# Ledger of designs, part 1: VHH binders against Twinfilin (twfA)

Scores and structures below are computed, not measured.

Target 1, 335 residues: Twinfilin (twfA), of Dictyostelium discoideum (Social amoeba) (q869t1)
Amino acid sequence: MSHSSGIPASQELISAFGSANTGDVRLIKVVIKNDELVVDQKLNVQSDFETDLELAHSVLQKDSPCYILYKKDDKSIELTGYNWIFMFFVPDNAKVREKMTYAATRGNLKRELGASHFVDEIYSSNMNDFSKKGYQQHKLHQESEAPLTMEEQQRNDEKEQGLFVGGGGSGMHVHGISFPVDSDASTAVSNFINKKFNYIELSVNVDDEKIIFSSSSNIDIEAISSKISSTEPSFHFFRYSHQHEGENLDSIIYIYSCPDGSNGTKSAPVRKRMLFSSSKANVEQLVTSHNVKIDLKLEINSPSEISEESIINELHPPKVEEKKAFSKPSRPGRK
Positions, changes and structure headers below are counted from each chain's first letter, unless a header gives other numbers; antibody chains aren't numbered by Kabat.
ipSAE, averaged over its two directions, is called F for ESMFold2-Fast, E for ESMFold2 and O for OpenDDE. V2 adds 0.75 times the mean of E and O to 0.25 times the DockQ between the complexes of E and O.
[cut] marks letters that were taken out.
The coordinates of atoms that the task and the answers printed are left out; those that the model quotes come from them. Centres of patches stay.

## First folded at step 1 (VHH)

Design b1 (framework vhh_nb_b201)
Fold by ESMFold2-Fast, scan of step 1:
Structure b1 (fold): chain B 335 residues (1-335), chain A 122 residues (1-122)
Amino acid sequence: as target 1 above (335 residues)
Amino acid sequence: QVQLQESGGGLVQAGGSLRLSCAASGSIFDDYAMGWYRQAPGKEREFVATITSGGSTYYADSVKGRFTISRDNAKNTVYLQMNSLKPEDTAVYYCAAEYWDYDLGSEYFDYWGQGTQVTVSS
């Protein structure tokens, strides 16, 4: 996904880089852990910067992307401290998601540390490019290649960061997904429609991409909130038997719950939220395809949003928004 | 759900070109990164190229400058244009759909096609 807030640098990383910029650290290996850019390794200056490039080679893992912040021996003329090389290792054997995540995060890392500190950049899938010999080849290539303009470099940086990467957003309109329905889920829907149960919960098995059964029971409206997970997305159908204006009603309520972390809970994983959100129409069709009307559809982020009062207010609104009254200017009478 | 079907493989002489297509059925194509992988006999499946939902592209070093990946979201199709083919490009080529996510802690799900054979003769 393209987001203005991406994966941030940890405070430890920012502090470590600041200290390294004027100190004795030669390289900092940076990885993404728990949705944060963190220090994986730090190695001190051992020799000149070209000879020490073998240290950069030594910290690479064959199948895992990483960034290496590599300190040169010359000092910046514009900034306090040394000139650095920004290294980005993206092995061909890494998972596509991981490669894209690291590429999209590259720009954020450089901006948070100060892009001007990095006077050279090495991006490669080949471990040998992160060595003294690799660096010498890199320099020969740079000397023969025409320099990029600032505009061209910025455009390349934005593309590599994934700033041109679009994606489904939470709450955005997406096409519906037609998942196969597990037999237990189909049975639960039939039992709900035939009034054997007044409540069922359905879920999605993300790995198998199937609509699956979670639970079924007969509950009163006071129990509905307790059935809904505060951490996982879920689908709920409830038949609310009640009296309104002297008539007995059986109202069918369809609830989609998607915790987004807004109430202090951790949000469900992005992919899981998107798959559940995209499946809303498919899950709805499991009931409506049996000629059953859904009287109320609710989307919530927390079980606390569901109460008897909130449901009754949605089913039977007491008032609509009132347009602001028009006040006619007073006209004085003639005497 | 997404089903992927590859087409366009075949026999070609070294130095020739082929264009592979992968048609996706279902409604999540626009949200997924689309990629190509290949597997030669007796070898592990290897990455070839990927294109994100936003159009950013990434290539294996062995194919950079020779292969081009593109997508047509209106047709739910991803393409791989293969130029200057070499005998070592001989493999079964697989289309894959992966949910691109900036959050490494999230679960992910990959869809795979059945594969299409590409044979490059000397």
Scores: ipSAE 0.000, ipTM 0.158, lowest interface PAE 15.0, mean pLDDT 75

Design b10 (framework vhh_nb_b201)
Fold by ESMFold2-Fast, scan of step 1:
Structure b10 (fold): chain B 335 residues (1-335), chain A 122 residues (1-122)
Amino acid sequence: as target 1 above (335 residues)
Amino acid sequence: QVQLQESGGGLVQAGGSLRLSCAASGFTFSSYAMGWYRQAPGKEREFVATISSGGSTYYADSVKGRFTISRDNAKNTVYLQMNSLKPEDTAVYYCARVYHTYSGKTYYFDYWGQGTQVTVSS
């Protein structure tokens, strides 16, 4: 027989969380001791919440599972206090019984503290995932890409291990939301592939639930940033004709832009941004289904992130491993 | 309250077969991927197989072609059919509810059963 553990949160833990929710505590490390959930450590706010993630990393023990209740800097719109991240570290080396007990107790802990306080969750066996860099990777995939379904994750795992050999239509298996494509958008893609235009912009009509055409033209690379909205998410395909090391190249660049308001510009509502990010793979497939290779995929938050220098640096970097996902370009004048 | 209950383990001769079952309750079973993991004495936990909510299956190299994972959503049950068993398959087998894959290398689960012992004699 297996059950949820029934292990309760100590009164000290409940009180500590309540105080931390409006106070100066950044994280609470929670462990199971004497069949109850107890406070192991509390660390105060030292910097911004992303920088302070190194505090979360610092309290982990290689072979011991724990929970970390991690406070963000933004406050809840509906609830009193701050938004929190629920972290569950479960190392592979931990004792089997201990791993079972912590997994069975996770749900009860969240329920007793109020699950609505936790706007994000990180579950990992790898200590590096509980760091600023780890969180940035988590956030990039969670906010900009639709979360993969278990079926989509399994397909990716099979493909990476060379176990995916099955047939099936190339247009039928895309990640995220698969909206129908408007005829004008399909025409624009064909015109791009047939080299009638070296640039096209596509969008999503949220109300009609379809991928739509925005614009097409022939542009120089210097004009690309001016084509990208500073307030609305958008998709862009650009054929960059250039010379590199004596070779004439036509590089196909796929840009997903999602302004987040960080530059003081207005951003689209979160729901609209999520629908666009969920459509990235479907939009990408509109080009790749024609047997056209995309040489560079870029994800940006501002038109200012796109320049000839940033594109060249991403297309022709120092000899490193090939890129597998959308890349955020290096800022002009920075690494 | 989430519960996972394994059954079907036992002692078999090399070359034999066993079918493991895992009865699930306390959640919407059809919405979750399910998996099987095993641990032999003195060894680390080893992934065996997963099945997605849509029915797609994925196997560890050591069991591919010999084991088959399946599910019956009407019965809230996941199965592991084990054929051509080897002494190296001796382990406690655990049923797990798959939560997520992080960093693309590890399957994470938030609930698992108490395990069922499989012993393969030479």
Scores: ipSAE 0.000, ipTM 0.145, lowest interface PAE 17.6, mean pLDDT 76

Design b11 (framework vhh_nb_b201)
Fold by ESMFold2-Fast, scan of step 1:
Structure b11 (fold): chain B 335 residues (1-335), chain A 122 residues (1-122)
Amino acid sequence: as target 1 above (335 residues)
Amino acid sequence: QVQLQESGGGLVQAGGSLRLSCAASGSIFDIYDMGWYRQAPGKEREFVATITSGGSTYYADSVKGRFTISRDNAKNTVYLQMNSLKPEDTAVYYCAAGDWLSPEEYLAFDYWGQGTQVTVSS
């Protein structure tokens, strides 16, 4: 028994997909309407599947998320019917609530239709990715993913070492969700990058659905924990100027704080905490889009987790030195 | 493929405690957000708690301070420790796994368990 208590697929959608899976329909555009997944458009096979990808592009609306169920020309050998591509278009300028709703409903839609029918997935905020050219680029990427050389793997490992400490990577959270950035927030980011301030705090205005400015200043590392709210989620960028092994370093630290009330303090509502969490990558992008590398990403639940010692330990983990024995104790005064 | 199986439900008196377990099999547990939802008779499923792959926790206001969610990646198990239970906590409790768990309004999970009944007597 399927007990989906979220946004269900309409009976029309389930029936339309079943018929399309063995019939002449190439594409089904799916939207959420009245808390139900419904068929918005159906387009029949016109040519081969790559040529027909222009139909997918043609049904997109620049400001509205949607799903496109796109039928390939090859059939499944394990399942009845054709292989399909699951497409999810999530434009950056759509309302955050709509982006969240569509992202949250994606898994339920695939489950109700049978996830195994979908042999490929395209998730993008760019309409051009839902086209013949976009698919050819996608396919080229899949085919050209050859075994990496040791040097290429080392480069990729170094990039992946930039994952959040304490909370792990954001890869398991919704991607492609971005808020418009308030002008004061953009100015603060520019001031941080240009070294006018070594610290900035950004927040999210849930009602206006945008990233907003909270504060900027020049601080010492000892002051950072005092800047972080014990009750509200927040984003912080800090430039830590220090010496390590005789070198002068300016390390960029990105902190996402999300107090969970575990210390008995009042915390923000769950929805607000999840909106902030889903915005981590977008806030990070405000700095990294300027070709600035973030040296340390921290996810914390309490300001008490931040100290000079904890930051130094994460930036410069202690090395374990092996002590090699020197075989030379000859005692003076023995024959 | 992830399969989820809940256990630990049962009858308990008001003010008592109960610990629910959800065992995951057949896939990489560590990469999923794990959550608990509940459904009382005649109502839609509601969010209870979630724990992200990175360990961050989120709770519904109705259970905050009374329930604790945790995970053991070595055992592929998520737990819900339920303290100070109230008759209004009576529901079927469901385990869910996904790359993003929507609280309160919408559900977008790759996998659901079959549910375990919790009944709190007054």
Scores: ipSAE 0.000, ipTM 0.156, lowest interface PAE 14.6, mean pLDDT 76

Design b12 (framework vhh_nb_b201)
Fold by ESMFold2-Fast, scan of step 1:
Structure b12 (fold): chain B 335 residues (1-335), chain A 121 residues (1-121)
Amino acid sequence: as target 1 above (335 residues)
Amino acid sequence: QVQLQESGGGLVQAGGSLRLSCAASGFTFDDYDMGWYRQAPGKEREFVATISSGGYTYYADSVKGRFTISRDNAKNTVYLQMNSLKPEDTAVYYCAAVDYSWDLPYEHDYWGQGTQVTVSS
């Protein structure tokens, strides 16, 4: 069950591509402007398609994502017109929101123009990959792998849109979407690790694309729910000092809260929620990079989900049927 | 080809337990949040539980404390341990590879075919 990005191709773009497909245009540079895919630039055929790849390189801006629809010299067997290469340039230094928007729109652009026209794809953050030499390296690597069908590539594009926009929460996207940390936030983390405060709250400034400080204090577990917003996503670290089986423990709890409006309350926009969700690993690393272990990670959508009882049950799970028959880790995926 | 294959459903008495499994193939499992959804007769599909690639879990209020989601990244499998089952838990249970818009379950990347769970009183 795939969904459309919601950003349509302009009629000018659709018409320009149709004309280029049988005409003398070599490339069309496409950008998102006013929530619409538009023609930014068109360049005509000058030489053979490999030599003309320097034209693709020439239209790139080092800090701005774009699509390039690049025409080959060979014609389609099943369709009217030429075969095309779909190029997507996403520089590492572009704003996270912009990178997410372009990634989410990629599949829709191909669908609206006709995915079957695109027999090859180049996706890179490196401008040099959009050159004759870059293409030759791309082709060499392709010949070493089983080729994907156009349907399989379309399916992968739709999947990648979900991962990049919503986040599978993996390391594949972390280096491309990680935020710098504000000095106040770094100070708060240090104060938490050094036990000056047993609670800190961090947030993301979406305009500045920075992890920022919200609050720090010493609280009892009864107060934790009251610290969590019912309308805005947020990140929380709490050091829970308690006794279990006669032993004194200081358990570090990491909470990501994302209110979804299911309780009738106004939630943050979906894009903002996606941005916070994709930052979970980066925020976690602010603590774990100091060689401090996080004992419990929780994702909630309401402050009411947090109580002393719920935390104790997650930290020290009661015996379940599966554990009676087979011994398995009670907490998934973290070793 | 992306495939999600559920198993472990069946008929159980109220108060009983079932463990559902979902075997995933055709994508990089560790890069996806995985979730369970259910659909009762005549109702829309509803969220049950999700687990992130990093191990964060989140549950619907109706199942919290009774159901446990877990994953085995080495086996590309996600599980749902269902305890203290109620007749209201009767539904077809679906495995999903989940993006952040899991609050809108129909927008997810990939769905399994579903497995029937029936809880008798």
Scores: ipSAE 0.000, ipTM 0.125, lowest interface PAE 17.0, mean pLDDT 76

Design b13 (framework vhh_nb_b201)
Fold by ESMFold2-Fast, scan of step 1:
Structure b13 (fold): chain B 335 residues (1-335), chain A 122 residues (1-122)
Amino acid sequence: as target 1 above (335 residues)
Amino acid sequence: QVQLQESGGGLVQAGGSLRLSCAASGSISSIYAMGWYRQAPGKEREFVATITRGGSTYYADSVKGRFTISRDNAKNTVYLQMNSLKPEDTAVYYCAARYSYPLSYRTEYDYWGQGTQVTVSS
């Protein structure tokens, strides 16, 4: 059996945190090194916990994500030792892969150290939020925000993911990531928009953090499932020329495929799935920025989810036929 | 990473009850939300119920009033109590977990169990 990239805490980190929890250490800076969570720095108590927040600011590097385990002055009511603040710094200048790896690992770090020790959390891309003034702003924000209902949170999550139809487990979702587009990919999009090809496939080069070209061709709808990888995430645009209710239509279909292992299929590494998922809106914009409307967005875990029937049902949901005129003889009682 | 294991599925008569359990391999207190999803043959996976670490619950309209989600932090386990079962509830039921959302950097990581079969006979 396979695990999707759990990054464990080092024995040194676990021991250091245990000692810090009853000792004189104020903060522990944690980084990911060699696929392990390790101690980068430890700083001792200098003053009260609010004043010492300047120490948290001092250990940040402007282009590198990190976690800071920050000890408060009050003791836990349910556990031995002090209450802690879990800090996660994720700068805008960091590589997307690194930001996504740290984001995916934060829950595991808290779990391995004992999540009950952490009574507050600060997540920010701004170094100034890791300061006394930043902490005060954080508290004001928590006090002024009404908690969203789970329904409202779910609606916001769905809205941020766009209007994709279909079940798709994509791993971690990240908002606002945009990659440069390779010239071959830009050319393929132009060829699709100008109707040179009715089908194109795009991908992401994980190492270069670029949207790249995979293939282009003219296909029939019956061939579409055969174009989609069963093991790798991918993006597809297809112009479906068809007739519906006497109208000739050219419907543009955008497909995001992410085989994610939750359906029993082997999947790409978690980092790759996260990058593709976070690029969905960016890839969509490559077509919509040309004032071209996408008629249907599909998110799938397997090529088998795509068929002519499923596409027609999504484009043209079943309706009661309310045509007033009897233009062709129907056989009475056929149904 | 967290592994999720479902149990409690089986065959039951319409109008009956089942209690599903989801056991996590580690503490659930750091997990933003735990939920249940189901997939019937030939259908997409659909949401059933969720419970946040703060205890807030949300249910799909089709199960509201019949199903109850709960959690036991001491046992790192989430439960789904299913009452007044209907043939339409027949599906594989999956347990899922979501990490906490950061305030200024929107990111989330999902974990899924292997699933447990629930069959409701008419």
Scores: ipSAE 0.000, ipTM 0.130, lowest interface PAE 15.5, mean pLDDT 76

Design b2 (framework vhh_nb_b201; at its last look DockQ between E and O 0.01; V2 from the best seeds 0.00; counts 0 for: pae O 17.3 > 2, placed apart)
Fold by ESMFold2-Fast, scan of step 1:
Structure b2 (fold): chain B 335 residues (1-335), chain A 122 residues (1-122)
Amino acid sequence: as target 1 above (335 residues)
Amino acid sequence: QVQLQESGGGLVQAGGSLRLSCAASGFTFSDYDMGWYRQAPGKEREFVATIYSGGSTYYADSVKGRFTISRDNAKNTVYLQMNSLKPEDTAVYYCAVDYYDSSGYYEPLDYWGQGTQVTVSS
């Protein structure tokens, strides 16, 4: 039924997992070698499971996919041994064939070890998601959205694997994909062009393969970042009315946002990200086909990349030294 | 989706007061630390105050004695009472879900509100 690889777990891996389930091992790093799932590294318990998450971060390699079997401190109610977190790291710059092989093998690994041992799952292309902070962001994200069952997560993983059928390592195979436009989206674009609204958000319905309407409003530039999802890809048009060097200007800004999980939150599935990326030019044409010029085009991975200062600097580059970008604040501890 | 909505900003004379509110939704508010941060034009975002899930508070040195952070778990709202305002308090004020690590450092999670503008005239 599901599309998966035939790559088996080594006897050493099966034995290592069984021993770890009753012993002092905190994590097992699993890789594919010689068409077999093998143990790459094992690290022992050093502290509580949340603090030890920095060990998971430490075993990652920036260009190589891997699985991490991560042991919690609480025991299973129904099974012998501990509850585990199943971690799958798949960096965007890994070889396409390797990404496909690891994606196709994920379900088989969980089945061979016993899927019921894994009470949580972290899947990301960003190394920072495999850390104590990344785990806290993961928990908050899970609370903010209805959780998927293990069966639903498995189905979503299988759908994502299907997107890579015949991949061949080429991004050009998605070039020329055209999406029909929903009537509400066309109306929103018309209202934007006719200056009824200075802001609109458009999306793509991946099941219907249609460009759809999300929202329209009149906003100030300070509100733009708050309109952009940190977890979902989206398209935004904003008409920025401002004065520069004595001139009154109306600048049309087109923003394509594709969160990649780099801020520690869950990224959208590869299929959804690919469909949005493929429709980017079609969305742009909804405005430019009306002979409206886009003054600034931005591609971002996080809402934090957009600010009044960054937009003004792009539209009107300063002649003086560039100021540093926003940095995350830090402060002393609680007691 | 985690949503944070700030309100209560505005223009005020030096020595005046403002009360900021942040309405939160999409998560179990009572289980999380909440913080206020601010960003003045041309400057990096800086920490202002935090309130822990247990009710304890911590403040930046620049606002101690003048600002008070509080929370109402029944309303999923965090507040910042700002007294004795100074021109240097002029900034956009942001609400965030806060995170404390075991090293004693605070860092907000990547969920921010849209911000509310506070302008203090001299």
Scores: ipSAE 0.013, ipTM 0.539, lowest interface PAE 8.1, mean pLDDT 79
Fold by ESMFold2, look of step 2:
Structure b2 (fold): chain B 335 residues (1-335), chain A 122 residues (1-122)
Amino acid sequence: as target 1 above (335 residues)
Amino acid sequence: QVQLQESGGGLVQAGGSLRLSCAASGFTFSDYDMGWYRQAPGKEREFVATIYSGGSTYYADSVKGRFTISRDNAKNTVYLQMNSLKPEDTAVYYCAVDYYDSSGYYEPLDYWGQGTQVTVSS
């Protein structure tokens, strides 16, 4: 995933994409205007999916980048509505700054519209690649590519999660360098481990580039959301004492919050976001180095993503219930 | 501590090749776009190439077709393969972490490498 530019999708674009998913729209041309992703053109279905690809060529401007959200004719298995192709046209003669802005923004556009809608992508500087013939060549190229081996895919997944890198260890011990840790932060971790407090918040001092203490307290799970800043990145550890299916549990929850400007939050300065993001593993190790297992790790952009219900659903995914006498045969119970 | 360390520079004849490397530490390398920049004597620092976290690449017109940027997330390293070098490519080359502000304009972050000298002789 590319680092986002922070250019948001307009409400008009989000609404247009949602309604197009169930309507007769074939494509939506998207451009950046006034620091916002907006609808530039919308064209209706004229024929089948492949024949209509000629419409994509017709909306291109030879010296200006754009995105095209192109609807296929097949329904999504996972989502309501249709499958889409994400098209990104980047002409060679566009200005460098403009090309880079569009390149940096493409990930945010897909994320805001729902990346699962897009089952294929076409990135090209050649206008003719956005046509029926161009699409057929794209599919031929994809069919000639070798898939990742299972070992390569597992390594990529483990690297992205930060859980395992190689060898027989946890993988957490191979990150390289530790950020300096202030003594108050070390004391707070000890107090959390010794159950003096069930909640601590840690931060990073940007000027010193070190991990520092913010706060500690004893709270109920419903109070966590109110402890999380909507303007500053932060790290949180919480011990959740609860009962599930007759068993008493003390689950250790690690939350990294990085407000990105969505859901009423304010995006933190770039240096701050990078320092906090880079400190995630070091902060985790402050607790795990005491032989404490983290039961749930969450990355969030807004306090509103945290609730007792959301935490319980992550810790204990729902099961399929068996019914009495007239019920169907039992089915797999876990997601 | 965020650190970037370039290597692989030196003196090379026109038409030759060099491969630059940049080792990164102190941040989650795979989450960020990485870039190469250069500064010739008496000139402003200029953009050369960027590689996005997802692997897509982008080049300045002056180097397109001759230079190739790549990354190895397992080694936290970004590379610049420089082919068909010209005397006008002579500069100090810098590795940087790239970022785009909320208005979508491209800005490299303050985290720069030490730079590596590339000199192309006629």
Scores: ipSAE 0.000, ipTM 0.317, lowest interface PAE 14.3, mean pLDDT 77
Fold by OpenDDE, look of step 2:
Parts: structure tokens; sequence; C-alpha cells
Structure b2 (fold): chain B 335 residues (1-335), chain A 122 residues (1-122)
């Protein structure tokens, strides 16, 4: 069961979108309310698709994120119905938690409605981009093969690939949006970097929208599992000082734990899980910004998924002795 | 600029002792891990000992029980006490720092000194 990591769409929204393909609806404004994607507003076709882009602009609120499902005038070749533009508006002044929640839910919304319906996407914090002029500019930029700077490519790749290379929660990261870090959390990170502690636990205060400090200590690798909550999401940094093959190593391990109800855990609320997931990169940056390399990143749902053995195996995978296929000695040719 | 300068090397008879020093500058010494490495002629540079900022120490098996690494943060100096020296300990000894920039854009860099020659005669 593909654990949809995002806010689910209401049946009303799904139905509304389906009906819009055969009706006079030009756009559907979608918002998150009570942990559900809901229809906020529907507007009908008034003119051609470019002219009606002004309708998209008109439904935006300067301080509130939203999605706009915008119907084009052309029909899909592959699917029944029209082609759609997916619009994602995230104003700069919106609450960080809202930005994160919407960002994390974007992929889910597309998936639930059918991603193939959407032939274009506009993501912006500027209201003016959701207009006729804005769209034209958007198209010009898309056509201008200007080699995306490595940074722009990375940004686009990050936008497109939403792929956290790690575990299944790839779609929830909002680039550029981070919770502020509490002073205690910063101090904890510093203490970790300075090797005062070899273990720190951080968390997210959802109400205050801050990265916060939970605990710090000096522990052995065997104690890591016991430090991970079975009921609350959490972030862990552990410095593993050990010897491997005659070399002394300090390996930095970053663990994101999110209980999902499996293996005896209690699942956290969906919103909380999303916020934590979206914060993974930001929390990681707290350590890496000190020019510290993370040697191992783990995403787990239960403390039972971590052991000394599992960590060591990940850090130092056993050399698969390539069984040199003993080339069968060529049968001595019968002289 | 990060600078490391080794001293204390020389010629010693087998079974003898030497104490190497490494003076460090250009960074907050107390915050960084320091280490000693050595390179014998025709061989690759090998790990000898490390002392972490927290004070923990680690040694190569070949020197364990004979060498002691220590640091004086007030003097920005790391030391290597070498006892029971063997001819196989002959090498250029290098001081190293595992340096990281707070700007976070660069990978940890290892800086090395110029090295000090240690020769153990049979």
Amino acid sequence: as target 1 above (335 residues)
Amino acid sequence: QVQLQESGGGLVQAGGSLRLSCAASGFTFSDYDMGWYRQAPGKEREFVATIYSGGSTYYADSVKGRFTISRDNAKNTVYLQMNSLKPEDTAVYYCAVDYYDSSGYYEPLDYWGQGTQVTVSS
C-alpha cells in the first residue's frame, strides 16, 4: 500500500476535477483544510485559455499558498479530457509550516488526480506570474534553451526529481524553506561538532515552527536504538568512533526516524510527519554547514530497524569476494 | 592560513625514544582533530595516531603501546612520544589537521606539515 506521504484529496475535489473535464470549469483553486485537500473556488470559462489566466491571478491570496488546477483549451491526445496546467502559488509571507505542507503535498495532489493530465506546471511566489503576461514569460523561459547553470539545473532537478535519494519519502522537501533554529538546537549542533557530545537529538516544534533541541549525550553505538522514539518523529546525529581494517574512523551518522504504526510504533499525525520530512534537509544542513560530512544517512520508522550490526554493514559493506569464477582449466587438447 | 610545523625528529638507536612536536596556527586549535602520519621511502603514507578535539586517542596497531599522542591546547601543539623505536619506524613523520571551514561549502580538508625525519638505526 503506497503510503501516500501527503495530504489526501477529498472526494469532492476528485469529483470536481473529473467533472471539470466535461464542463465549463476553467479553474479549480485547491487549499488544505483540516488535513485534507479541498475545493476552495471554481471559476468557469470566460474567454480563451490565455485571457482567462487573469482569473487565476484573481483567486490568489497574497499571504496564503494554494494550488490552481487550470484547464487549457486543447484536449489530451492520450487521455480523455483537456490538458491542464498545475499552478502552485507559495507567497513569501506565508507561514513556513504552510509552505512546507503545501510543498510536500504537491506530488500527492498530482498523483491522486492523475499526473498525466497536467502538461505544464507553474511554481512561483509572485502573483504576477499567474497571469497572461506571466504565462507568456514562463513559456519564453522554457523555450530559451539557455543552458541552465549547474545551479539552475540542480534546482530544476531537485524540483523535478523531488527524489530524496534515500528512503520512500522523496516528495516532501521544499527547497529554500526552513524553520528557524532554536538557540539550544544550535548549541547542541556546535557541541556535536566540537565533540563534546557524540550524540544529539533534534526535533521540530510544530506550533512554534522551529527546530528544537531534544537531547545530547555520549553513547555507544549499541544505545542508539534505545534513543529513538517509537511514538514521535525525530532527528539524530551520531558520531561513531571506531576502527576498521586498522584505520581509526569517525563516522557521522544522520538518522531520521518517523513512526508510521509499523513494528509496534504509534503513527504520528500526517501533518507532523510531513513537516518533519520536509525538515530533513534543513536539519542535515545544520551539521554539514560546519563542513562536516555525513557518512551515513538512515531513514527509519521504528527503533527496531537500527542495530550496531546494521549500521556497521551500511558503513562498511562486506566486500563481496567476487568468487573468481575458477576458469575451468581448458581440457588439455588430445594430442 | 592553516600552518603546521613539525620538529623533534632525528637519529636514534633501536630501543630509543623521541618526542615529536607540531606547532599549529591559523585556526582554533582546540576545535580540531590532530594526527600523525609517516611515510617511509618507497611506501605510502600511513596513519600513526590521532587525537580528537575531545581528547580521545587512536593508534595504528604497529605503534600501539609504544607511541603516545597528546596535545596542549594552550600552546597549539600536538605531540608524539615515541618509545621503543624500531628500524621499521624510520620515516618522515607528518602532522595533520582535519580542518573544516565554518562556511560549510567545502569538504573537510587535511592540512599537512613539511614533515620531520626520524631515523632509527639498528
Scores: ipSAE 0.000, ipTM 0.209, lowest interface PAE 17.3, mean pLDDT 85
ESMFold2 (binder alone), look of step 2: mean pLDDT 81; pTM 0.811

